# VHH binders against q9xw16, part 115

Target 1, 132 residues: q9xw16
Amino acid sequence: MSGWNAYIDTMTAAAPSIKRCAIVGAADGSVWARTEADNVFKASEEELKTFVALFNDVTQVPAKGADIEGVHYVVPRTEESLIFGKKENTGFFAVKTKSAVLIAVYEGPNEVAAQVRKAVESMQTYLNNAGY

## First folded at step 9 (VHH)

Design w46 (framework vhh_gocatamig_d2)
Fold by ESMFold2-Fast, scan of step 9:
Structure w46 (fold): chain B 132 residues (1-132), chain A 120 residues (1-120)
Amino acid sequence: as target 1 above (132 residues)
Amino acid sequence: EVQLVESGGGLVQPGGSLTLSCAASGFTFDDFALAWYRQAPGKKRELVAGISSGGDTVYMDSVKGRFTISRDNAKNSVYLQMNSLRAEDTAVYYCAAPKPPPEGYGFDYWGQGTLVTVSS
């Protein structure tokens, strides 16, 4: 599948602090697009299947945290269709649309995190409005 | 309304130990993860340890095996047990909690901080 890479480019342009990101299928965690080369998003198929299943009940996620790219993150809390996590100076935001989950991994302080959250939520809104 | 009050900092020699305590109020303590951050002079603030609402933990690599984060939900408290302290652990340590919905970017509320100095 081609074309989804344009949305990866849009998110990384909107928030340059995003180190790696991906768009995956909400039902199975299949990768539709991800950052590549020096910024390759490295999550396994098994890990992504487990991760997208967390959106079946986000209220359970803060009890155990979440794993992305073999890294275990503490999840401070969740919101409907939003999971975010922290470890050291890194973090992630993940949002669910009708058919996809957007995952962005970033480095930096809360001002940087704010830009990343805005970028993924803007894309979430766009994809939901487009029927995805 | 969220209040975090740290205690337990002080001066210790390399190889020593300290226990930091944080008393939390103003939010549903049992529902949220909590964290300890530190900031050394001239450096950025960094997450040292985090503990989930269910007790799952994360640590920065340089403190893993030396520091232990724990929580006591009945007392609305979170603790950081620091063993085998090194000069590089010298920093102001902050207890941190997430901002209430719908805003937030991680751990956005901080206490006043408690100074830990490791020197001979």
Scores: ipSAE 0.614, ipTM 0.821, lowest interface PAE 1.5, mean pLDDT 88

Design w47 (framework vhh_gocatamig_d2)
Fold by ESMFold2-Fast, scan of step 9:
Structure w47 (fold): chain B 132 residues (1-132), chain A 120 residues (1-120)
Amino acid sequence: as target 1 above (132 residues)
Amino acid sequence: EVQLVESGGGLVQPGGSLTLSCAASGFTFDDHALAWYRQAPGKKRELVAGISSGGDTVYMDSVKGRFTISRDNAKNSVYLQMNSLRAEDTAVYYCAAPKPPPEGYGFDYWGQGTLVTVSS
């Protein structure tokens, strides 16, 4: 088991509707861990750098949306340290911790999205309390 | 109290067009993204088109180039112009808006829906 991969495993176990996810550095978007193989998280280095920079001012994000894995999502609204988006039957939740950004891409309706948000926010709280 | 009221659905032949309208109230319309979802018989609800507070749009791949979402902030309304309609577009169409913080998972408030049937 790799170090940071254990946290990815915890989130996907808590919310099986997560199709792909990653933990990246908040400062630069560098990948610390991601889902692999058939569930590989496909975002480029440049896209992730752009994405994590959105957390510098989340209030601007709903006006323009967000791009993950080359897919453009409409962002209905943001919260402090939370960005979420929708496209077709897919969506994402991204949360910022002290030093990381957690990104989870899922498929399913709002009832499924609720489980995904809970899993991501639980991990956000855990990592913040652990100093990350 | 958020209200979303759709209109404009009906029966149309393949290749035809329809314009759906949604009148929204009970929230600060200008500050919120709005969306159109649809649910075909036996299928899950899916986002057809979304429009941000800044006017940026997103579309389901199968409707891109055929459907256009727009908004009129003065009238608190959002529209879906549907062109080149296909049998596969038959569905109940819903206008949707986000819930305010701290709740919300996407577009969580729904209208009653308006039925669009594409048949010869």
Scores: ipSAE 0.591, ipTM 0.819, lowest interface PAE 1.6, mean pLDDT 88

Design w48 (framework vhh_gocatamig_d2)
Fold by ESMFold2-Fast, scan of step 9:
Structure w48 (fold): chain B 132 residues (1-132), chain A 120 residues (1-120)
Amino acid sequence: as target 1 above (132 residues)
Amino acid sequence: EVQLVESGGGLVQPGGSLTLSCAASGFTFDYYALAWYRQAPGKKRELVAGISSGGDTVYMDSVKGRFTISRDNAKNSVYLQMNSLRAEDTAVYYCAAPKPPPEGYGFDYWGQGTLVTVSS
């Protein structure tokens, strides 16, 4: 668990506009690591189980949007292993690896979102290469 | 290419109404969410309203209850009905669509915009 926290630190260092993030199990949404204290990621186990199941068919997600931390986001479109959403000045990127889903919630405009997507995708590549 | 053409902007007095329209082409309209953004002078673009491909909506808190986003897939069009307009709603309004994969990080294509001025 604490070893996985190093990956959280790496993502937030790469994209300081990340407000909260988590690494969860792809099969069940179980939390492996998340931001804590003033930046605690507040999604329930039931919400995360529902969220990771969206990766079973990402093409259906833009029709309904997605919920993270009790906030409903519009999902503009998806890619095979990527879901992203927008709500006012906030957004998220979520990517699936072999065994995990990485979720990063950020605040800011599209130029900020680009840095967040890059950080999340870099971690996705790293974890896939490490066998996760 | 993705093309977004907005219309319906104009000058209106506080408390008035306007309907903005956006005609879209060059992408799979029915499968994408669409949005309206606005940008006031000296400010960043803000997501005003979004509509999923299934019709679910999200709104900026300051416009909720006053603005209604809708879409007509047969016409490849998205609309923003604006009621009870305030001086703070003065901005250029942009219809927005996502970039096709593998690029993009939200709604990255905008039209040319339509100016809404709320003034007496």
Scores: ipSAE 0.558, ipTM 0.803, lowest interface PAE 1.6, mean pLDDT 88

Design w49 (framework vhh_gocatamig_d2)
Fold by ESMFold2-Fast, scan of step 9:
Structure w49 (fold): chain B 132 residues (1-132), chain A 120 residues (1-120)
Amino acid sequence: as target 1 above (132 residues)
Amino acid sequence: EVQLVESGGGLVQPGGSLTLSCAASGFTFDWYALAWYRQAPGKKRELVAGISSGGDTVYMDSVKGRFTISRDNAKNSVYLQMNSLRAEDTAVYYCAAPKPPPEGYGFDYWGQGTLVTVSS
């Protein structure tokens, strides 16, 4: 078990609508921790490298959308350290910290999205304060 | 501040077509993605189609190839062309837009909806 697995567990406990999530390196998209087994986060190394590079200029992301786990999401808008997307009954929130990007994929209607965003942003704050 | 007004719903036979229109005001339309949701009787709202500020699209799997979302930035309007309609497409259809930063978590502004009934 890496120490990073504990943060995955904390996020999924805080928002049960999270189906899969990962913590990846902000510079290269390298996986630090992710959900495994029946909830395996399936993004390829190449896809993650492309995804974290979106944080270099988040203002361009709503024009093109974003791909996670081979699924293309519409991105309604972005914030400086936040990208979120929607497709059917699924969505994601991705937040950048000093050294990491946290990605959470959830399933459920819009009313559960607020809980998922809160869980991801709480972890973002925690990791930034911890120096990550 | 944000206003979304839908039109174009109605009764149509299976295999028929309808075009839904949404007129938007009160925000910087060109910079935001927009979406169409639907809610069938006894079901939760679901995203049918979304269109990015650049025109990139996403669709629910059951409507892909039958529905086309488009936008006209000069008219602040988004459209849903629905072809080969089926009984299961019967729902109230809603136009939706995001809240500006820092609020929101998806498409958070909704229109009043327009009813689409597919019946013989």
Scores: ipSAE 0.593, ipTM 0.819, lowest interface PAE 1.5, mean pLDDT 88

Design w5 (framework vhh_gocatamig_d2)
Fold by ESMFold2-Fast, scan of step 9:
Structure w5 (fold): chain B 132 residues (1-132), chain A 120 residues (1-120)
Amino acid sequence: as target 1 above (132 residues)
Amino acid sequence: EVQLVESGGGLVQPGGSLTLSCAASGFTFDDYALAWYRQAPGKKRELVAGISSGGDTVYMDSVKGRFTISRDNAKNSVYLQMNSLRAEDTAVYYCAAPKPPPEGFGFDYWGQGTLVTVSS
């Protein structure tokens, strides 16, 4: 869906340290848009279905961690609509809106992570206000 | 006030072992994951190992099988057992913890660091 690709472009422009990202359906993990080509977001449909279900009870996530693109991340803690994880020099932020989950994978230190979180949360607010 | 105090660093020969300890205070230790990071001269700081509140662990690929992270909630401590040390493991090692909600970007509280030198 080309319409949703504009939001991917907006997020990556706002935080260039985002290496890969996707917008998926909150109910089923179906991909609405994702980065492609050299920055292809590689998560399977089965993995995404499992991942979005984590938002049904985020309090269980820190005990088990989370898997994205076949990579297992430690989850330091969660918030009601935010899951984030770390592994090596990579990390992710995932936020839930009314209808979608935004997932952004990045590389870099905490200063980079701060920019990525801001970009993801700004898009979360925008989409919620747009009815998504 | 969150405090993380590392100990156990030192000089060790290649193939040797070392155990790092981190004593944490000023937060609800049991509720959070803790991590060990390292920074070698001229390199970026990188996550070496992490341990969740439930005991789930992650490791940097180059240390998997050689390093073991563990925690003792009764002592508010996290440990890194390092075996089969290599020259490439030479770095300052940092203990790290997350900020409580709503702030934070990962592991945002850091200790002062402890130097590990692997040299003959």
Scores: ipSAE 0.623, ipTM 0.827, lowest interface PAE 1.5, mean pLDDT 88

Design w50 (framework vhh_gocatamig_d2)
Fold by ESMFold2-Fast, scan of step 9:
Structure w50 (fold): chain B 132 residues (1-132), chain A 120 residues (1-120)
Amino acid sequence: as target 1 above (132 residues)
Amino acid sequence: EVQLVESGGGLVQPGGSLTLSCAASGFTFDTYALAWYRQAPGKKRELVAGISSGGDTVYMDSVKGRFTISRDNAKNSVYLQMNSLRAEDTAVYYCAAPKPPPEGYGFDYWGQGTLVTVSS
């Protein structure tokens, strides 16, 4: 969905260490926008449907971890609208808005992760205020 | 005050084994995932192994089949059993835990580290 690509661009400009990201529907995991070309976000429809359903009860997620793009991540802890994970030198932040889930995959240490979390949460706030 | 105290490092020859231990205090140990990271001289820290609150594990590809992470919630401890050690495993190993909400970006509390040297 063409208009949503502008939000992908805004997040990647704010945190250049984001390797891949997507905006998906909270109800079904349908892709609204994602990074493309050299940074294509590769999650399947079935994986995204499973992933967004984790937000129905985030307290269960740290017990089992989460899968994104066929990669299994350990989830250190969660917050009501935030799931984040780690594997090797990679990680992700996923935040839920009223209608969407924003997922950003990054590489780098905790200093990089801080920038990515800030970018994703800033967009979460913006979209919630816009009614999404 | 969150405390993570590592032990068990040392000098070992290639092919040898070591068990690292981490004693944790000052947070709700059993509800969080825990991890072992390492940092070699001149390199950035990397996640070696992680263990979920339910016991599910993740490993860095180069250590799969050689390292085993485990936890003991009754003792507030996490362990890393390292077998078939290689020169490339030489690093300071850190036990790590997440910060409680609302801050944090992954595993943000670190111990002081324990040095593992693999050399002939």
Scores: ipSAE 0.598, ipTM 0.817, lowest interface PAE 1.4, mean pLDDT 89

Design w51 (framework vhh_gocatamig_d2)
Fold by ESMFold2-Fast, scan of step 9:
Structure w51 (fold): chain B 132 residues (1-132), chain A 120 residues (1-120)
Amino acid sequence: as target 1 above (132 residues)
Amino acid sequence: EVQLVESGGGLVQPGGSLTLSCAASGFTFDSYALAWYRQAPGKKRELVAGISSGGDTVYMDSVKGRFTISRDNAKNSVYLQMNSLRAEDTAVYYCAAPKPPPEGYGFDYWGQGTLVTVSS
């Protein structure tokens, strides 16, 4: 089913440096769409449920970091609807909309990170305006 | 404005130890994670170690068990204790901090760096 997969395609086209990404339900972490095959987003259902719950109080996240795909990331800081993390040459951006959380994992320096954040925030704005 | 000042680099023999220090100013130190990056000649900059505001740590695989990152919030300082140094650890080491909202992509403020040379 291509409904939500089209948004995955849009984000990866906007930022080709995204290695893996997903759109998950904000309430339960259920996967609506994700990258598949050689770029499969591998987070478990339990991990995603824990991850989306971090948006209930983002101010606690920099103290503990965050886990995505079994990898523990240091979280430099957060914003009300944004969590981002770093580990070695990898990083992620996660943004919350009314109904969804968008997660994008990338590899590369801050120039790459800037493009990934822009792509994820553009999609966040689009989905919020569409009522999601 | 944010300022990060590194110290403690130098020349050391393989198997030796060094402690790097970073003095930070111009931001709410206690609220943010801090990191140490390095850049070896001909290599990309890479995150060596990070420490959360609560003290949780992450390490690059090749330094885990040899390096320890720590922080002292009362002194606005972050440290990197480096043990069992190898020739491959030769690099300029940078202390790094995030930009405050709404800007930033990770650790975006950098110090001037301190050179660590591991050689006989």
Scores: ipSAE 0.639, ipTM 0.835, lowest interface PAE 1.4, mean pLDDT 89

Design w52 (framework vhh_gocatamig_d2)
Fold by ESMFold2-Fast, scan of step 9:
Structure w52 (fold): chain B 132 residues (1-132), chain A 120 residues (1-120)
Amino acid sequence: as target 1 above (132 residues)
Amino acid sequence: EVQLVESGGGLVQPGGSLTLSCAASGFTFDIYALAWYRQAPGKKRELVAGISSGGDTVYMDSVKGRFTISRDNAKNSVYLQMNSLRAEDTAVYYCAAPKPPPEGYGFDYWGQGTLVTVSS
């Protein structure tokens, strides 16, 4: 594994219900890696900059929800370094590390969300331990 | 701990209307988003409508324009106004709330449900 896309591949292998995902810079929302081709993560740079800024005060997020890839999600609640949302049969988990935000969009009922959260949190732990 | 009690279901003709109500207790109601799910026979539960703690809403595409979710924090209640009902809206409707941190994956608490039947 030499590039950031190897970490994307690790997450999607761990949770096949992840439809699209990305690793972005925590300070600016710049894309470091994302799913490609038929699974391309489609969020704009402006949207991602707005999204990563939500981690500055996660307690405000459930009041307004969050936008990813032009889709507005209801955010049931947050945790210090975790935002998750729901819309129809889709959802997302986003976690913050020291330098990055990992975003995974998945499709499926609540029962598959556990696998996605585990995959994203496992990568969060890995990157924090690696100094990111 | 978390208690969600739905009411307002019933039998209605196609094109009719119903209002569902949910009384919630056992959590800090006003800081969380809430949702309505439904489950038709043989199908999985699906998110019909969600409402943020600030009142912003999301809807399933097939109910958009027909259903309206609302909340009343003073009464710890959430509502679903259903207009122009169709046979495919026949389902058990569930009020849903998130689990408090650190557990949960979405809306993980559901009430007992209220049956909505739209006759042929």
Scores: ipSAE 0.644, ipTM 0.837, lowest interface PAE 1.2, mean pLDDT 88

Design w53 (framework vhh_gocatamig_d2)
Fold by ESMFold2-Fast, scan of step 9:
Structure w53 (fold): chain B 132 residues (1-132), chain A 120 residues (1-120)
Amino acid sequence: as target 1 above (132 residues)
Amino acid sequence: EVQLVESGGGLVQPGGSLTLSCAASGFTFDLYALAWYRQAPGKKRELVAGISSGGDTVYMDSVKGRFTISRDNAKNSVYLQMNSLRAEDTAVYYCAAPKPPPEGYGFDYWGQGTLVTVSS
């Protein structure tokens, strides 16, 4: 069993409204772990490579939006290591650590979004402290 | 502080058109994406249209092809052109903007809203 799958389980337990999530390499978008089976994270290798490259200059992202799992999201704004997007009742949060990007796709109103952001930022802090 | 002021709502017959306007102040308008939300009685607020700082747009499926979001950075304004209106479009419409860093999780500021009623 991959140790990285335990971090997926931790995030989804902390925020049950996360529908799908993944931990990918910051340099290349390679998948380290993702949700599986009924809630499989469906992004292609090319899409993930493109997505993680957005963290090279997050200030450009609100001008174009972002694509995850073939869905185009409006990106309201960004922070140094945070990109988030919205579409209808669906959204995502993506945070960058030293060597990884955590992506969580959720469904629900803004109250749900707050809980999801908290869960991914808690994991971001944990992984940064662990040297990742 | 962020201020959003909506206008243009009213009563219109099915198949009619309305243009909603939003005047914004208190933030760097041209650097952020902006959105229109709506809330019908007894329903949760939903995102109907969004526009990126570069002009790319996103629409909910039920309004696609009927509604057009646009922006005018010189006037700090966002517009929603609504065509072929249906009874189910009846709602209070809100202009929305993101909260500045480091807080927020989407479009966190809303105006007071403007009521759109579609009936005969």
Scores: ipSAE 0.625, ipTM 0.826, lowest interface PAE 1.3, mean pLDDT 88

Design w54 (framework vhh_gocatamig_d2)
Fold by ESMFold2-Fast, scan of step 9:
Structure w54 (fold): chain B 132 residues (1-132), chain A 120 residues (1-120)
Amino acid sequence: as target 1 above (132 residues)
Amino acid sequence: EVQLVESGGGLVQPGGSLTLSCAASGFTFSDYALAWYRQAPGKKRELVAGISSGGDTVYMDSVKGRFTISRDNAKNSVYLQMNSLRAEDTAVYYCAAPKPPPEGYGFDYWGQGTLVTVSS
């Protein structure tokens, strides 16, 4: 696989508990790559544009929560380049790089969440080092 | 140090009501979302309800319409009002808060728990 889809494959191999994920442009939420077919990441362009704009001021996010794929998540807290949310047995981690936002949706308990966060942050580090 | 202290659990008959309370300390309460989890015998711990710092709520599908989560920032407290209780609601209920940066995966600080038993 060429292009940005190789990075999707790398993240899902590192954390098999990721159900769906995407790499989107930080400025506009444009999809660079996403999981497809049976595990399609189904957020709309409008939703992603709204979502990436949250990184302009992450301190406001815990007050309102966040929407991904039409699902509203409670956001426990944020970090400067990290937003994560929870709902029932699902959760997500989203991290911002210089040019991109990585979003991974998973199902499972905190030990699963730990693996997913590690995979997403490893990719964040890789892309930042690559100038993205 | 983060402390979460639950109270309000007890034995109730099916159809009854209970209000659980959680007193929080050791962090800036108003900046964080808080949650209630439960763990029934033989089951994994699951998120029952969450409340954002601004008051937005999320609920587990099986409790929606029966349970209400609320917060009082002046009292550093979170509440779970449980109505129309069922036998399947029997569990230890935990108040939960996020770890401060840079660690954490969701709601990672837990209280001691309060037991809710629904039976006749």
Scores: ipSAE 0.553, ipTM 0.795, lowest interface PAE 1.6, mean pLDDT 88

Design w55 (framework vhh_gocatamig_d2)
Fold by ESMFold2-Fast, scan of step 9:
Structure w55 (fold): chain B 132 residues (1-132), chain A 120 residues (1-120)
Amino acid sequence: as target 1 above (132 residues)
Amino acid sequence: EVQLVESGGGLVQPGGSLTLSCAASGFTFRDYALAWYRQAPGKKRELVAGISSGGDTVYMDSVKGRFTISRDNAKNSVYLQMNSLRAEDTAVYYCAAPKPPPEGYGFDYWGQGTLVTVSS
């Protein structure tokens, strides 16, 4: 009924500084939901397949960085189910759940980044508890 | 008590070069990406260059081809070689490193900064 788009709406409402975001399948990077129109999340299928595979061993990610929407980000560090990156005035947070990866791209300083991380991790907890 | 100490800033003429250095104490660089940020008068802080633990680099568009970030894990140091400097590069430059888990939102440890002035 509500569909996966409702979760996109929830995250963007919780952190209005999110410019674009998506929920993708953890196994293959298939898009379940994403922001659209003026805020379209525009990663290719091949890029997303490559990106979700990074969660197979997050400890390797800071050595090479990560690509989202054709943009190469430096990855300062990772956590078991969290990859985050920075470039210029933009950044991303990506978290893995049992079945999904949530990706949020934002613009702004560390104050904004804190809000985005909180929103993404809250949704991660919700989806894990729901069996996703 | 992580400390980042920058050096190498100064006054140069347009077209000149400077090398900025940053040394860390209280933690080791080996497993972290590192960055240089700058803040120009009246502007927001922005990421100028980043370097992964494996040496892959990211640059802001206006400095590509002119600036080079490098690291030396044995010396616990990161460097920014700045060539073909322009008046628009005038800023305080900050070395930056990530905070350890669970804190952090990017590069959250910052040094005191070193002033770079590009003027005739």
Scores: ipSAE 0.587, ipTM 0.812, lowest interface PAE 1.6, mean pLDDT 88

Design w56 (framework vhh_gocatamig_d2)
Fold by ESMFold2-Fast, scan of step 9:
Structure w56 (fold): chain B 132 residues (1-132), chain A 120 residues (1-120)
Amino acid sequence: as target 1 above (132 residues)
Amino acid sequence: EVQLVESGGGLVQPGGSLTLSCAASGSIFSDYALAWYRQAPGKKRELVAGISSGGDTVYMDSVKGRFTISRDNAKNSVYLQMNSLRAEDTAVYYCAAPKPPPEGYGFDYWGQGTLVTVSS
C-alpha cells in the first residue's frame, strides 16, 4: 500500500483540484491505494466491484450513469479506457490500465477538469508501460 | 459542429414556473448525456440537472423535486421544467453537451444562455 501511495501523491501534486482518489484492481475493484484521513476515498468494496465492471463495455455507461462513493453521476460520454462523470460542482475521471483502474474525484469548473484528466492519463500511461 | 440554442427565460414572481428549451443542431445528440447549468452574478457555473442518453437523471440538491429535466431525441431538444421558483434560482441558464472523442472534459459545448429572473 505504501509503494502505491507514491502514485496517489504524484497525481494529487499534478492536479491539486483532485479531492479524493484511488488505484484499484481492474478485475475486482480491490483497493491498492487511496487518499486517507479527512479526504479518504470512501467507496464500498461492492460499489468498486460494480464500477470496474463498467469497463467491460463503456458504451453502455452514458445510458445509466455511474456511482462513486454513494454519489450518482451523469456520464456525458466515454472512451475505450476512460469514464468521466459530473454532478453539481464535482466530477470524476476513471481510467483503466492492464491491471488497474485509477479514479480521481475533483471539485471545480471545467477549467480544472483538463488538469485532472491529464494527471490521470499520465499515470495510466506510466502504469501500462510498467506492466500494470 | 454542435450548436445549442436556449429559449424560455424571463421574469417571474416567486412560486412561478418556467420551461426552458434547448435546440441542438449538428446531430450527435442521442448518444450523449445533456445538461443544464446556471450561473448567478458573482458565482461560478454549477450543474443544475443532467440527463443520460437512456433518460437517467441527476439534480443539484436545491432544485430536486422542483425542476424536471427531459429530452426529445426526435426533436434534438432538451428541456428544463422549473416549478416553485425562488429568488435564489435567478441566473443565466445554459444548455450543455459533451465534445466528441478524443477532446473534452465534461460538458464542453455551451449555448448562449437564457436569463431567468425570479423577482417582483
Scores: ipSAE 0.625, ipTM 0.826, lowest interface PAE 1.3, mean pLDDT 88

Design w57 (framework vhh_gocatamig_d2)
Fold by ESMFold2-Fast, scan of step 9:
Structure w57 (fold): chain B 132 residues (1-132), chain A 120 residues (1-120)
Amino acid sequence: as target 1 above (132 residues)
Amino acid sequence: EVQLVESGGGLVQPGGSLTLSCAASGRTFSDYALAWYRQAPGKKRELVAGISSGGDTVYMDSVKGRFTISRDNAKNSVYLQMNSLRAEDTAVYYCAAPKPPPEGYGFDYWGQGTLVTVSS
């Protein structure tokens, strides 16, 4: 039983429009926890390694977009510890903590995106305060 | 004040073409992605096409191969070339741009929209 799965459950409970999410290592993209079964987060280890490396220079990300689960997203803009993307009725928020990157893929309109961002940022704050 | 002004909408027959234009003012967006959304009657807004600051593009499945998004950073503008239009493409089309950090959660600046009607 992974203790990190409790944080996955917390995020999905806070924003039901999150379809899949994961907590991965900031240095290497190693998966600490992710949604499973019908909601399995399908990003490969190679894709996640590439994705977390985007946080080394977030200012370059809006020029190329980002790939998650084999899906290419347009990235509107970034913040120092935040990358978010859009495609059709889907999107993602990814936030970096000291040791982790939290990724949440959601479906729904912009009103839903606000709730998802809030849930992910709340977890980011919690993990940073816990030393992660 | 940021303003996005769309133009180019209108009535067109199935199989026809339209080019939508959007000019942004009040802020430059050369370092940001820009997008076109649409909202059909009784439906929620959906992303039709997005273009990165470097020119990489994303399209919804039903418009791939028919629509082309492009941008001109010198004119602070984004365009949507729509070919092979279908009745299902009937919608108000919105140009969209992100708010600067730390506000927002996507494309949060919107134009007023331009109506595209595809009918015989």
Scores: ipSAE 0.614, ipTM 0.827, lowest interface PAE 1.4, mean pLDDT 89

